# Designs tried in a protein design chat: VH-VL binders against Uncharacterized FAD-binding protein C1783.01. Part 7

Target 1, 263 residues: Uncharacterized FAD-binding protein C1783.01, of Schizosaccharomyces pombe (q9us28r162to424)
Amino acid sequence: YGIFAAPILDVRVLTNPGAVKRTYNLCLDISKYPLLEGKDWKIGGSFGIMPPNSDAEVLHLAHLLKIPQHELYVTKVLRTNGGRWPTIWGEDKPRCLYTSLYHIFKWCSDFISKPPTKSLIRLLAEHTLNPVEKSVLLALSDFRQDESYCRICTQSCVTLPDILEAFPSCHPPVDHLISALPQLMPRWYSISNDPSLANKRLEMAFTVQEYHSPNGQSRTGICTGFLEDLALAFLKARHDGSLANKKFTVPMFRGVQQNPFAK
Below, E stands for the ipSAE of ESMFold2; O stands for the ipSAE of ESMFold2 at other seeds; V2 stands for 0.75 times the mean of E and O plus 0.25 times the DockQ between their complexes.

## First folded at step 1 (VH-VL)

Design o11 (framework fv_ozuriftamab)
Fold by ESMFold2-Fast, scan of step 1:
Structure o11 (fold): chain C 263 residues (1-263), chain A 123 residues (1-123), chain B 106 residues (1-106)
Amino acid sequence: as target 1 above (263 residues)
Amino acid sequence: EVQLVQSGAEVKKPGESLRISCKGSGYTFTSYDMHWVRQAPGQGLEWMGGMNPNSGNTGYNQKFKGRVTISADKSISTAYLQWSSLKASDTAMYYCARGYEDFWSGYSPFDYWGQGTLVTVSS
Amino acid sequence: AIQLTQSPSSLSASVGDRVTITCSATSSVSYMHWYLQKPGQSPQLLIYTLSYRASGVPDRFSGSGSGTDFTLKISRVEAEDVGVYYCMQRIEFPYTFGQGTKVEIK
């Protein structure tokens, strides 16, 4: 398995300014993709994109966890006792890995796309000092209180950062938190063209997914938000004449890759 | 204890072929990449290339691509650096060094180094 | 390719002095690795990933920096610290080293 960083060759905005939904077309260079075969990249086929968390969300989480900026970017030698390795989906890692908290939060952890599980909320409760705050988190983590959990967390699209903001006496140790965070999963997209043997280009279209927080603030989907940020940065670089000085890539893989959870 | 042991010094003439080796011990050989670093007499360090011995994938500094071949035999935990035709400018100390990298991180240091192999190419 | 330039190219210090070595990159990197090559020996890892000391490295060695400017400091230098110090980036391919800083003790 291998995730490929596909260079962006072109970006087109498919929707008019002010439209209810924003849709983009990306043209990707797949000429250097490993194991590329003509029949693998046909129109109507699918491929996966591994979406990172935005730098803004990673920095916000780090701030809430009180991680100093220098500590966030430092690579540490991590070793396991045979437990789960904090790796990107589909990667098989050796026992010893050099990685940073920034890498783990950006590429390996899903703390934005869905509410924390009851087990994660239980972990947060165990590290909450204020008795009132702790009792609320314990109640939310109780499996008998599914209706309260569903109403407060699931229906209101509550994220881990939202909970950390709402419960300021909650200070989970970072290593315990990382062990409990769910893994980032790929999102699947359709190939909108037949990549020619001569050009080896893949085209895709995507529409930005938009959600609203409990307070009415607009949020974007993790993958479509990431792709929109790349598309806008590419267009800005093209306008500024600085496209040659910058690298814009989409982390992707063919849809025929084996699911690491399938045995 | 992790150790990288390199083959002994070599004295060669221009146009001759040569293969030097680096044997790893004290760790799982296939879990780490092996890199080659060159140091010309009186000069600094220069990265030449590396190999993932599990996959066989190699990466080269463009300056050395086509001039040297990096390979490994995982059954004996040994990496190789090979020249088909040596030049006087290949005179240098050659070090192997262990690293870890993946597509996303690529961030590990070279944490263990071999003792070096001195290659002298003269007529 | 990212070019790394070290300053100074060489220095002489007395035992107990504070030594500061700087490494400047042509493009921003998240962190830097540092190596020490003692006379007649292979390079050895000293500081990795900005500020972490390698196993067995005394706490008189420290690393810091951000963006394009990185620093290695030796508080109270000792005679055994003689050698050439190299910074290295492994952020961008091809991987590159600084030109080296020679440290001599008077």
Scores: ipSAE 0.000, ipTM 0.419, lowest interface PAE 13.5, mean pLDDT 80

Design o12 (framework fv_ozuriftamab; at its last look DockQ between E and O 0.22; V2 from the best seeds 0.00; counts 0 for: pae O 18.8 > 2, placed apart)
Fold by ESMFold2, look of step 2:
Structure o12 (fold): chain C 263 residues (1-263), chain A 121 residues (1-121), chain B 106 residues (1-106)
Amino acid sequence: as target 1 above (263 residues)
Amino acid sequence: EVQLVQSGAEVKKPGESLRISCKGSGYSFSSYWMHWVRQAPGQGLEWMGGIYPSDSDTGYNQKFKGRVTISADKSISTAYLQWSSLKASDTAMYYCAHLDYGYTYEGFDYWGQGTLVTVSS
Amino acid sequence: AIQLTQSPSSLSASVGDRVTITCSATDSVSYMHWYLQKPGQSPQLLIYLGSNRASGVPDRFSGSGSGTDFTLKISRVEAEDVGVYYCMQTLHTPFTFGQGTKVEIK
């Protein structure tokens, strides 16, 4: 299954302004989605969205890794030690990728929604010059004790950028880093309507997922933050009359899992 | 309190060498790209290049590559901009600046007070 | 190199006026930064990464836009807002500034 860029036809805000939770409804144009023969969209079924990281998050990571912005976009050979690059459906093997670091960080690497693994933290420790900083990273990655890792990394929602900020003498090789990072996974959503009866329109609702970083800054989940940014940009363009000049699409694909209530 | 303090104004003749400095305080100096920006008299701003002081990784605007050298001494939290042979066209105000956005809670952008360099015969 | 062109190059406003400055890029950029340089001072960041207001910047300043077209607005200009305004991109090196917009308060 390839990823389809579904145009946004409409956005509706489902919660009052200032509500604690923010919920939106999106209407997507799936008229050009290449359906497999004998399969169709089902009410209550599922589809996946492949959310990118924001440009701000990619540039922030590049800054922390000391990657000049111009080098971020250069197509080059990137060698991995394993993983299912560049898609989650590939084989888990070493490979050479001909792409840019921007593309990898934008579309393929999950460096904000998953805590760093102990293996990743060990890689960071090996490339940390300051002895005090290194000893802390070694303790966090120690396989014989999980308490510090669980409290600091998983329970406190620590991300790779948070660690790089806290450990300024840590300068990992980028090739090794991308091999150790989790891959971005699709996020699954329920279909709110029957698109076969709705002129090939797919409706979905989402609620913005929020959490707090170790700095106390409020953050959104990758997918629902991405969707909210699109929704707000669409609503602004509609309000100021520039909608015809803008392109709003959602990268999506039909789910492979059969809905148990479908006939 | 983050501060960038630059060295004093310079009056030079064409062909002379010059090194100006920028000292950072109140933060982890080596953890941020330090940039140099020039402003010719009565004109706009022009990015020259930057350095990551932790390992001296350096990038230049092609216009200034080979004309200036950007360096840093992280042990004294100081960045440098250096010419081996000044030209009259190098007359300008020179700023050091951090141009790091979205990294810190408050948005990290700080500029030195500027160093006026005058090159005339 | 991405060139940034600001419009207008100069304007004169009265206290309380709404001021709009535009910045056009020769290639798409994901966001824009905006600076104010008051007479005799270093540039000061107003807006970064598109629409984020820098610390201590009054809420009368706002930034918007995407792609190649970006806008800085001052909802109610004050006497202290005099100076030259610059847009800037840091997505691609060389980092580039617009040519500046001089704002005079009468």
Scores: ipSAE 0.000, ipTM 0.395, lowest interface PAE 18.0, mean pLDDT 80
Fold by ESMFold2-Fast, scan of step 1:
Order: C-alpha cells, then structure tokens, then sequence
Structure o12 (fold): chain C 263 residues (1-263), chain A 121 residues (1-121), chain B 106 residues (1-106)
C-alpha cells in the first residue's frame, strides 16, 4: 500500500465522561493525499488505517523472547522466499529486506489482535523444553481439537505474549517466529463527511473496543486503542498549548473500487 | 572486553554442598543468557542449562534438572551453579558461557576459564 | 533430542594439510556452530550459524552445510590448530554437542 501520514486537525469526544463505551471523532487533513484523476473521496466511502503495535507491547514481546534491547533496533537482513514471510506492504516477491526486529514487530506483525494460529502454536510447541508444557501446546495446535482451542485461546482472548508468559520453557528462534506470525492488516473505516465540501478534510468516528486478558486485565483493540492514544495525546497537547510544536498523524490509505465489467 | 571469570577449583566429599560462580564483565549482564557446560574427565562437552538474569528464567537439560540449581545475582553480574548434595559422578570441569544473539542464538562466543570440581571420598 | 555425530573421531595431520570434519544431525537443523578446545583450555568459537567466522578466527577455517549434514574445513592446518573440535546446535533445546574430533599434528 501507498501509506499516507494524515495529520490530525481536530478531535472530538462524542461520549460523556464515564460512559460504558468511548467514541471519538477525528478530523484528518487529506489535502496532500496523492489522488489519481477521476477518483475522489465520498461520504460513506471507506479507507484503511495501518495500526502499529504499541511500543509497550513490542518491548514486552522482546523481553519475553529474551531479545537484548540493543539488538531490537539493529538493522539486519531478512531473506524472504515469497511464501514464508509476506513482504512489507503486501508484496509477495522473494527478496532481501534490511530492517530491524523493532520495525517488524511494530509495523508488520500481528501478535495482539487475534489468538495465535494453530500453526504458530505448533511452532511454539516444537521449541518448548518442558515436556508438560510441550504436551499442552501440542494439544492446542491439534487441528482435531477445535473445542479446546476455542475455549482456551479464542474465548479467553489469548495473545502470543500471554502464551509465552504461561509457557516459560518456550524459546522459539525469532527468525522462525516472524516467518509464522500473521501480517498486520489494515482496519477499514467509513468517511463520515463529504471531504470535497470540507476542503479535503476527512472525518471519521470510532468506538474503542475493549476486552479482558486471561488474567483479568482490561485491554483495547489494536486499531481503536492506537487511535484513542492519538486522540488523547492531541487533546492534551491542545489543552497545554503545545499543539503547534507537535504533529499527530494517522497512517492511512484510500479504499479503491475497481470493476472491470462495469456497464 | 567481554570476560567471564569463574571461581577456583574445588575438592569435595560425596554428600557435601557446593556453589561455583561465574562473573561477567564488559557487556550488559542482565540482557544475555548465561549457560553452563560440563565436561567429565576425558569426555566431550555437555550442555547443562542456562539462565536469563533479567528475570531469572532458567532452562535445564533434563539430565541435570533437580540435580543442580542455576541462579544469578544481577547486582554483582554473577551466575551460580549449585549442588545440595554432591556425588562422585559430579567430578568434571564446569564452564560458563555467554550466548550470543542476533535473529536467533548464535552460539557461545565467550567462555569462562573453567572450574574443576573433584568429588572423592 | 537431536544427536550430533562427528566424523572422524580423531585424525593426525601434517602442517599444511587440508582437514575436513563432518557433523551429522538426527533431525534437520538450520544452523551449526563449531568450537575448538585446545589442550588445557576452554572451548573457543570458530564458526557460528553454519558458515560465519567468529571474530579473530583465521580465514583458513570455513564452515558449510545444511539440513542434517555440516562440514568444517581447515585449508592449511597449523601447529596451533591442535585440539578437539566440536559441532553444536542451538535450534532446539536441549542444546547438543557432537562427540568431538581430536586433531593431532605430527
């Protein structure tokens, strides 16, 4: 994707303090978005947002994997073969990528929004030293045991970090782990205004998604949590007068409709 | 610059307790695994286990689990290998080793000088 | 556990000879590391991740291989290369070493 860093122009809190759910409106500057001829933005149209993992979650995962923090930021070569690791931004061509583990975990890997796949759990089991822990992970990865997987992983909203904490003898090689991690995918939002009438300003509304971890901690969805953090930071900067010295951007791209058989 | 300095040779009797040490310097001690490797007289190298000092996570070779304890003290950059009750079969040279890291484990790049433990009655 | 078998168990070479040591794993491993233990000394890393020379290791040492079969080569052995050579895998716990290959110079 051609990802555009859309500046935040305004934030409105749409729900009252203490409400059961929190809803926000963001006003984004799309005046510099590279739009092709014959295309435009329309109310009710869609666009994608590429949510990064939070730095706290990336550092927590690195700690669980026993990655020295210095090594997290070092640029290294990652060889791809088109079938094991998706290239950045949806390219499936085999190549060598020069990047850091920090970049891969922050922008490319989805280890929070869904439970680990059975394939990933199988990889974890193969690198688990304790026989009891290994047995549990092998059972969870068994394609014939959907009930156990659903109960333990899906219904309990288990994440990869949760599994690594629960199975301390699990130490997967990081290059194999990143090859097995699903790609971080865009989330889709509706345009709530007519941007052509608003001087190329795009408005969107979102409601924060919340759930509980296996040990009872409150957690937010990856994209709505990211957007709420930006919204609150923007509001704080406006309140304390530092807004002019800061930039808040949303990594986004226009949804494209193409029908080769249109009449 | 990276150095691993081990405690001196020990001569013990069966049933006695022992703790040997390995002090690391020249690197971030808490950020890398420290492992113990054993070598019985005239024999090859045998992995015993390791510790990640930052959170004291340990991994043991099942052959040694329950027979030894691996621990570390981050405040003095020192790892320990401990026996509650020594046996004659514990007679060996014991090495500590630093596990190098990249995208995966890159082997033991630095080794201590070794601690000879002799257990005889 | 992955078992590593080295061949030969021992060899005698003259200075300037080419030395080849092999290491076979019971299961596929992505990487193999090689160590030299000189008489009375701690092991020292020669090759990591199959083919990378460790810092300070002379160009005469090289590693190759994939899957279950790996090779360490010394292109022109020197007197200081006397010792026992070990292969090691770190892909799966428990970490395992080969039984060692004793290299003597005479």
Amino acid sequence: as target 1 above (263 residues)
Amino acid sequence: EVQLVQSGAEVKKPGESLRISCKGSGYSFSSYWMHWVRQAPGQGLEWMGGIYPSDSDTGYNQKFKGRVTISADKSISTAYLQWSSLKASDTAMYYCAHLDYGYTYEGFDYWGQGTLVTVSS
Amino acid sequence: AIQLTQSPSSLSASVGDRVTITCSATDSVSYMHWYLQKPGQSPQLLIYLGSNRASGVPDRFSGSGSGTDFTLKISRVEAEDVGVYYCMQTLHTPFTFGQGTKVEIK
Scores: ipSAE 0.149, ipTM 0.651, lowest interface PAE 6.8, mean pLDDT 84
Fold by ESMFold2 at other seeds, look of step 2:
Structure o12 (fold): chain C 263 residues (1-263), chain A 121 residues (1-121), chain B 106 residues (1-106)
Amino acid sequence: as target 1 above (263 residues)
Amino acid sequence: EVQLVQSGAEVKKPGESLRISCKGSGYSFSSYWMHWVRQAPGQGLEWMGGIYPSDSDTGYNQKFKGRVTISADKSISTAYLQWSSLKASDTAMYYCAHLDYGYTYEGFDYWGQGTLVTVSS
Amino acid sequence: AIQLTQSPSSLSASVGDRVTITCSATDSVSYMHWYLQKPGQSPQLLIYLGSNRASGVPDRFSGSGSGTDFTLKISRVEAEDVGVYYCMQTLHTPFTFGQGTKVEIK
């Protein structure tokens, strides 16, 4: 299996302007989806979306890691000391990856939707030069007590970028960091229509997930934020008459008993 | 508002030392590469090098390596460009700049007003 | 070092003209940036990463290209567009600028 770039055929806003929750309906063209023999789309079935991190978040992380802008996009050898690469169904082992840091941060690493693990915080502490900053990170990663970690990292929705901003002397090796980060996981949605009756169109609804960062700024969930950005761009293009000049696709795959990224 | 404010114009003789400054405000100074760009009279732009103030990591254009020193004092949000021995050919306008770009987030591209350095006998 | 060569070196345009400036690199680069230096001013970013307009830059400016050949277009030049235009690459150190294209408005 691969990930299919499903064209967006239509977008409907399901909530009134100014509503606390924002909900959208997407209509996707699945007519070209490569189905295995004997399989078809069913009402009430499922599908997965592989959401990327936003470019803003990727560039912000790269800046915090002191990755020169021009090196972010070049293909190079990235060595990991573990993790499931290149796919989430791969074996957890050391690897050499031939890709760009941009690709890894854009499509593969989850540095936003999951709080940093104590193991990741320990890695950061080991590469923190300022003694005061280091002592704080060591305390957060201390296995003998969880209350600081739970309050700071879990309950306050702290992310890796938040830690790097708060601890500017923290400069971990990028390859160790990549192998310690969780991988982006698909988000699952139910098929709300019968594609056989709708000319191979798939409909889904989503509600934007919102969180508050430690500095009080609003954040959106990675998948629903990605989908909202696409939905709004589609609606703008339809309104200004430029829709035919633009491509709007959702990276998706059919729900199966086995994850399509498995070897 | 992001601002880069450079020190005033300098008139010097060959062989003298000089340090010019660039003070950043309105953002986290230590979190961005600060670059130096020169422009000789009537000429184009030439990148000299840069510094990452958080840890003083530097990079130089080979043409200027050993001729100039780039440094920073993050406690006062100030970057420096320094010569130990000026030449007449160092006569130019010198800019400090941030040169950071992204596809969806706005580029972090800001320039100081420039410092004119004149070196003549 | 990657050398950037702009064409033309200078031009004179009337208000409302379409202006096209090219930038050729001696080796492939992934993207190009474009600057305008108005008389007596610091350089101002117009286009970054090939085709993205910087904040506050009018729609009349556009960038395109890939590999070794890039273009900047001004669809309807205005009197305020006078100055020297530079392309710049930041993929390979040392960072390099084109030699400049002087644009005069008549």
Scores: ipSAE 0.000, ipTM 0.390, lowest interface PAE 18.8, mean pLDDT 81
ESMFold2 (binder alone), look of step 2: mean pLDDT 91; pTM 0.940

Design r01 (framework fv_remtolumab_arm2)
Fold by ESMFold2-Fast, scan of step 1:
Structure r01 (fold): chain C 263 residues (1-263), chain A 122 residues (1-122), chain B 107 residues (1-107)
Amino acid sequence: as target 1 above (263 residues)
Amino acid sequence: EVQLVQSGAEVKKPGSSVKVSCKASGGTFSNYAIGWVRQAPGQGLEWMGGIIPIFGTTDYAQKFQGRVTITADESTTTAYMELSGLTSDDTAVYYCARDLYEWGSDEYFDYWGQGTTVTVSS
Amino acid sequence: EIVLTQSPDFQSVTPKEKVTITCRASQSIGSYLHWYQQKPDQPPKLLIKYASQSFSGVPSRFSGSGSGTDFTLTINGLEAEDAGTYYCHQSSSLPYTFGPGTKVDIK
């Protein structure tokens, strides 16, 4: 069945208000999961979560690429300029890509959890019109500049949107870009309880991962940020009495092969 | 030091199947994928498929679809390649190779097993 | 699938000579091209990744260049231990494909 949208049954904040780290417990409804067996859902086992990019990040990337909002949401046959097919993790390769750029950027592309590779920066340089900007991008993509790349991109947590903002004459073709973007990968979490068929509940805990951007803004990890947004929205809906009118789900799956290592 | 150790040579009859193992040491399965590449006598390299063990995700070359099955056992850090319906055209050296899977990495084969010779003869 | 072609198919050279091997892709693969060396009865060894990046421990006499569809592997000052078959490999799209190989012998 692929990815299952597991309803959130409960959220608990495990850390005190204003604590240095923020930790949450989520209780998920797995009663409708296609294969539910006690042995597969044991305490200490693991499962995957597919974190989408936030709508804010997708819209920001579209703005930087000068993609009109109406074009972003149009479902059409997309062609790639070689490279890997931009599919969601775990899906078989389709005969054709009937999707939207919104879907590709939200579910299939990792453009914020890690710095752009040197090969991606080289592609950006090839489509940069300003000679000064182009020379800087070419220098960053040079294999001999590992020290500079590490200091500027890796240690400063630079993302693709950061580069596009810094180099306004860079206009990569979207089909070339989606062929070069890495696939969005699942993150693995440990099962904190011993669910049974009678209980039909899976519990997990997570701590929000935080870092600072090159300009000093606070950023969160793609998956833990996504989960925190869901947790806070759930708590708000519970407080407001609107929970019955809203559904909060975590896109998760149990792999064919179990991960016996939870480190 | 990362090392891939494959099972020993096999001699098989036409129509049978063969299962080759590849045991990884010096690393974790979460940090790489394992690809399978074969080489017929005097011929070049041919990619058969691969697996990302932590997810159980597999990809197969179309030529081998329906005949090849790639699996992994994370507890023993061992990957397997099973090829069925063997013919003399399947006589080759079969290699497993590490396809580095880290956040943001692209695929290339950095470490290779020693190879397993499979001979199909009557 | 992406087809890779290599030239020459065979080259016999004197030690210390410069060897140039080319690899051409049937369609653009960016910089997703890697070079391997295979000696008789041994598995391949990675030399160059992403068209131009030397793999750890590889001698400086090996270098790679190119992008898109045309790629070159250069051995500047061939040594006796460099005899073997050289393969290019693309990772731009599945299925992964290899070139047919270039055999380099010492005179």
Scores: ipSAE 0.000, ipTM 0.382, lowest interface PAE 17.5, mean pLDDT 80

Design r02 (framework fv_remtolumab_arm2)
Fold by ESMFold2-Fast, scan of step 1:
Structure r02 (fold): chain C 263 residues (1-263), chain A 123 residues (1-123), chain B 107 residues (1-107)
Amino acid sequence: as target 1 above (263 residues)
Amino acid sequence: EVQLVQSGAEVKKPGSSVKVSCKASGGTFSSYGIGWVRQAPGQGLEWMGGIIPYFGTADYAQKFQGRVTITADESTTTAYMELSGLTSDDTAVYYCARGPDYYDSSGYPFDYWGQGTTVTVSS
Amino acid sequence: EIVLTQSPDFQSVTPKEKVTITCRASQDIGSSLHWYQQKPDQPPKLLIKYASQSISGVPSRFSGSGSGTDFTLTINGLEAEDAGTYYCHQTSSLPWTFGPGTKVDIK
């Protein structure tokens, strides 16, 4: 089955204003979820959410790569390498997809949840014109210098946009970059209620994960940040009476109880 | 071209602290390391520490650890070196310089230098 | 920490003569050795990077050589403006360290 856009029916803020962590409850409508035989919704079960990168983050990355906004949305042919880019049907065969850079960055590329790999940093170094900047990136990409990589990239929660901002002479070709970017993966959540008893409504709770950028700006986790943005937008629409004119959905799918990567 | 401009001379009492500024212009402030090197009268050069402004990561020489704090403000493209617990042994010219790569064992040299700030510690 | 030693401490030279300054490291630093010139009441100026690489704007009479633990700065045909103190500097490992300096005076 594919990804289902589950309508948000209600949002509750579970934490008091000013709390150290922010926690929300979402009530989702799963009454129209396409069920295959043998797939059940149960309390304690799990489901996946496919978090997109925010439009602000996608546009910021495009700006750093010097991609004009009008070119960002142009449809182009992307050849898959079997499994690198997900197919709707889970096929392993290479395919040609017609898509845009916007779609690739928003739905198919993870450039914010982890620091760039040493291999990706090496690619960036090879396309960096300033020799000082290049030397810095080559040092960070050195597979024998794990302490420096951990201290600067991992502990400081450095992202690809952070690297591109810090190294303005770095101009990787977009085609090489998208081939090197890791695939955006689903995040897994527990079912907090019995949807059969709740008129086919699924309840889930989540706590926002926060980090600090290298320059001290607050950041949120990709999935929890996405969900908080939806929750706050829903609450604003309810408060200002515009809820009937807007649709808020969570891209989700039914999964197994175990972590999808566990075997 | 790259230019580093430091704050003016300071005269301080023993036990006090001093904060020296280094304003960068031209080139890229955020991605390059800014190091601090001091020179006592008639003596050689001594590295104190440095920072990569965008990452906020600072490294210090053991001799100065606990007494020196190096910071950077990207909005004003200015790096700072604050030295506390001053004694007469801290009388020196303090230089900021662009360039040492604090995370590479083979680091880049100091390619541009500030004009120096004279700090005199006397009672 | 890596200790750098320089020789000679002081050299008085007539114009057009060849000057040779040696820097020795207490351990192998590869080619991570740089040379600076400092004139009285001025900041140091980078002359040679990574043992032997030239710097834009620095006269071709300055050259560097060496690797590992032994390094040399050579000035072929000293000019009056070359008077100053010369320092070697290693960036092989933290903490960064400088040599004690070699003072070159022009007669």
Scores: ipSAE 0.000, ipTM 0.380, lowest interface PAE 18.9, mean pLDDT 80

Design r03 (framework fv_remtolumab_arm2)
Fold by ESMFold2-Fast, scan of step 1:
Structure r03 (fold): chain C 263 residues (1-263), chain A 121 residues (1-121), chain B 107 residues (1-107)
Amino acid sequence: as target 1 above (263 residues)
Amino acid sequence: EVQLVQSGAEVKKPGSSVKVSCKASGGSFSSYAIGWVRQAPGQGLEWMGGIIPIFDTADYAQKFQGRVTITADESTTTAYMELSGLTSDDTAVYYCAREGYSYGWDAFDIWGQGTTVTVSS
Amino acid sequence: EIVLTQSPDFQSVTPKEKVTITCRASQSIGTSLHWYQQKPDQPPKLLIKYASQSFSGVPSRFSGSGSGTDFTLTINGLEAEDAGTYYCHQSYSLPYTFGPGTKVDIK
């Protein structure tokens, strides 16, 4: 399952500005991607993209958690309860990782695409000092509050940063938070061309997903937002003549057929 | 339908500058590239440069670099081309033209009517 | 910069004849080549985009083909209204460039 940084060779906008949805085509260079003998890429096949959180989102979360930027990038030994990084046999054993908080938040933590789980909200409540704020978080984490959770968190597209801003007396320890955050999962895309006949070039199209809260605030999907940011940055660099001085890559991997009995 | 309407003809003296406007109406403005193409009497088409209004950088043909400035005002949906250091060689019809899809690298599907600039001694 | 050359530079033809105009690029430009028609004292009008895609409202007698460095515009059954100058244009690389034009007159 190696992650390959596929260079972007070209970007085309498929929709007019002001259209209901924004759609892009990316042309990726997969000439350096290792392929198994006799198993070339095919039209109708799929591949995964590992979407990182944006630097802006990571820095915003770090600010809310009061993590100094210089500490964010330091390589540390990070202990986990094993829940986010299960073993090959499904064992939930503690692991020791040598990485940075930046890496964990950027590549390994999903704090934007889904609302915090009830278990995460319960953890936040336990580290909330204001009793009124704590009572609200405890209520949202309660088994009997499914309708309130759905309305406030799910339908309003509430994220972990939103909760930390709304409950300023909430100060969870970073290590406890990291153990409770869900992992970023790959997003799957269809191969729209036969790259074996096109000099090992992979074409893909994607439509930006937008989520709107009842008050009119909007957010983009984590993967489609990431891809749109790359597409626009590529187009801007091509427009201003700086393309040769920059590298734009999509972190991707070829999909593998999963064993139906795998856990 | 999208229309591009340019400012009127100008007569300029050598050494002066000229600023031509291109007002877009209908359709989207901010993400469509607006290019400037000139045509000297009896000559072919020559691309001068272009701008995508939402980006902060315009591109110019090397021949005009340092003499041409292309800008856009999204609030009035108007693009501008200013050419300085005019000589008689700059006598031409100046066209603005919009590229057909967002973010450039496309054919010019909508053209302005042209602005005649005459540089006389 | 990419240089586009056109041939012929001038062609005088009888109505209903087939006209072929060639555009050659100094380096490969994929299919990022477009064709325009210009009549006296008028702005150019887009005919064909991306080598072979007809623009809306363009008569079916106009067609384009080619890729890489060699491109062709064909008018199958020239009409009197088709008199004008035809230009190719590449949008593959900055600066954008135009061919020198091919003037088509009716006999």
Scores: ipSAE 0.000, ipTM 0.403, lowest interface PAE 17.6, mean pLDDT 80

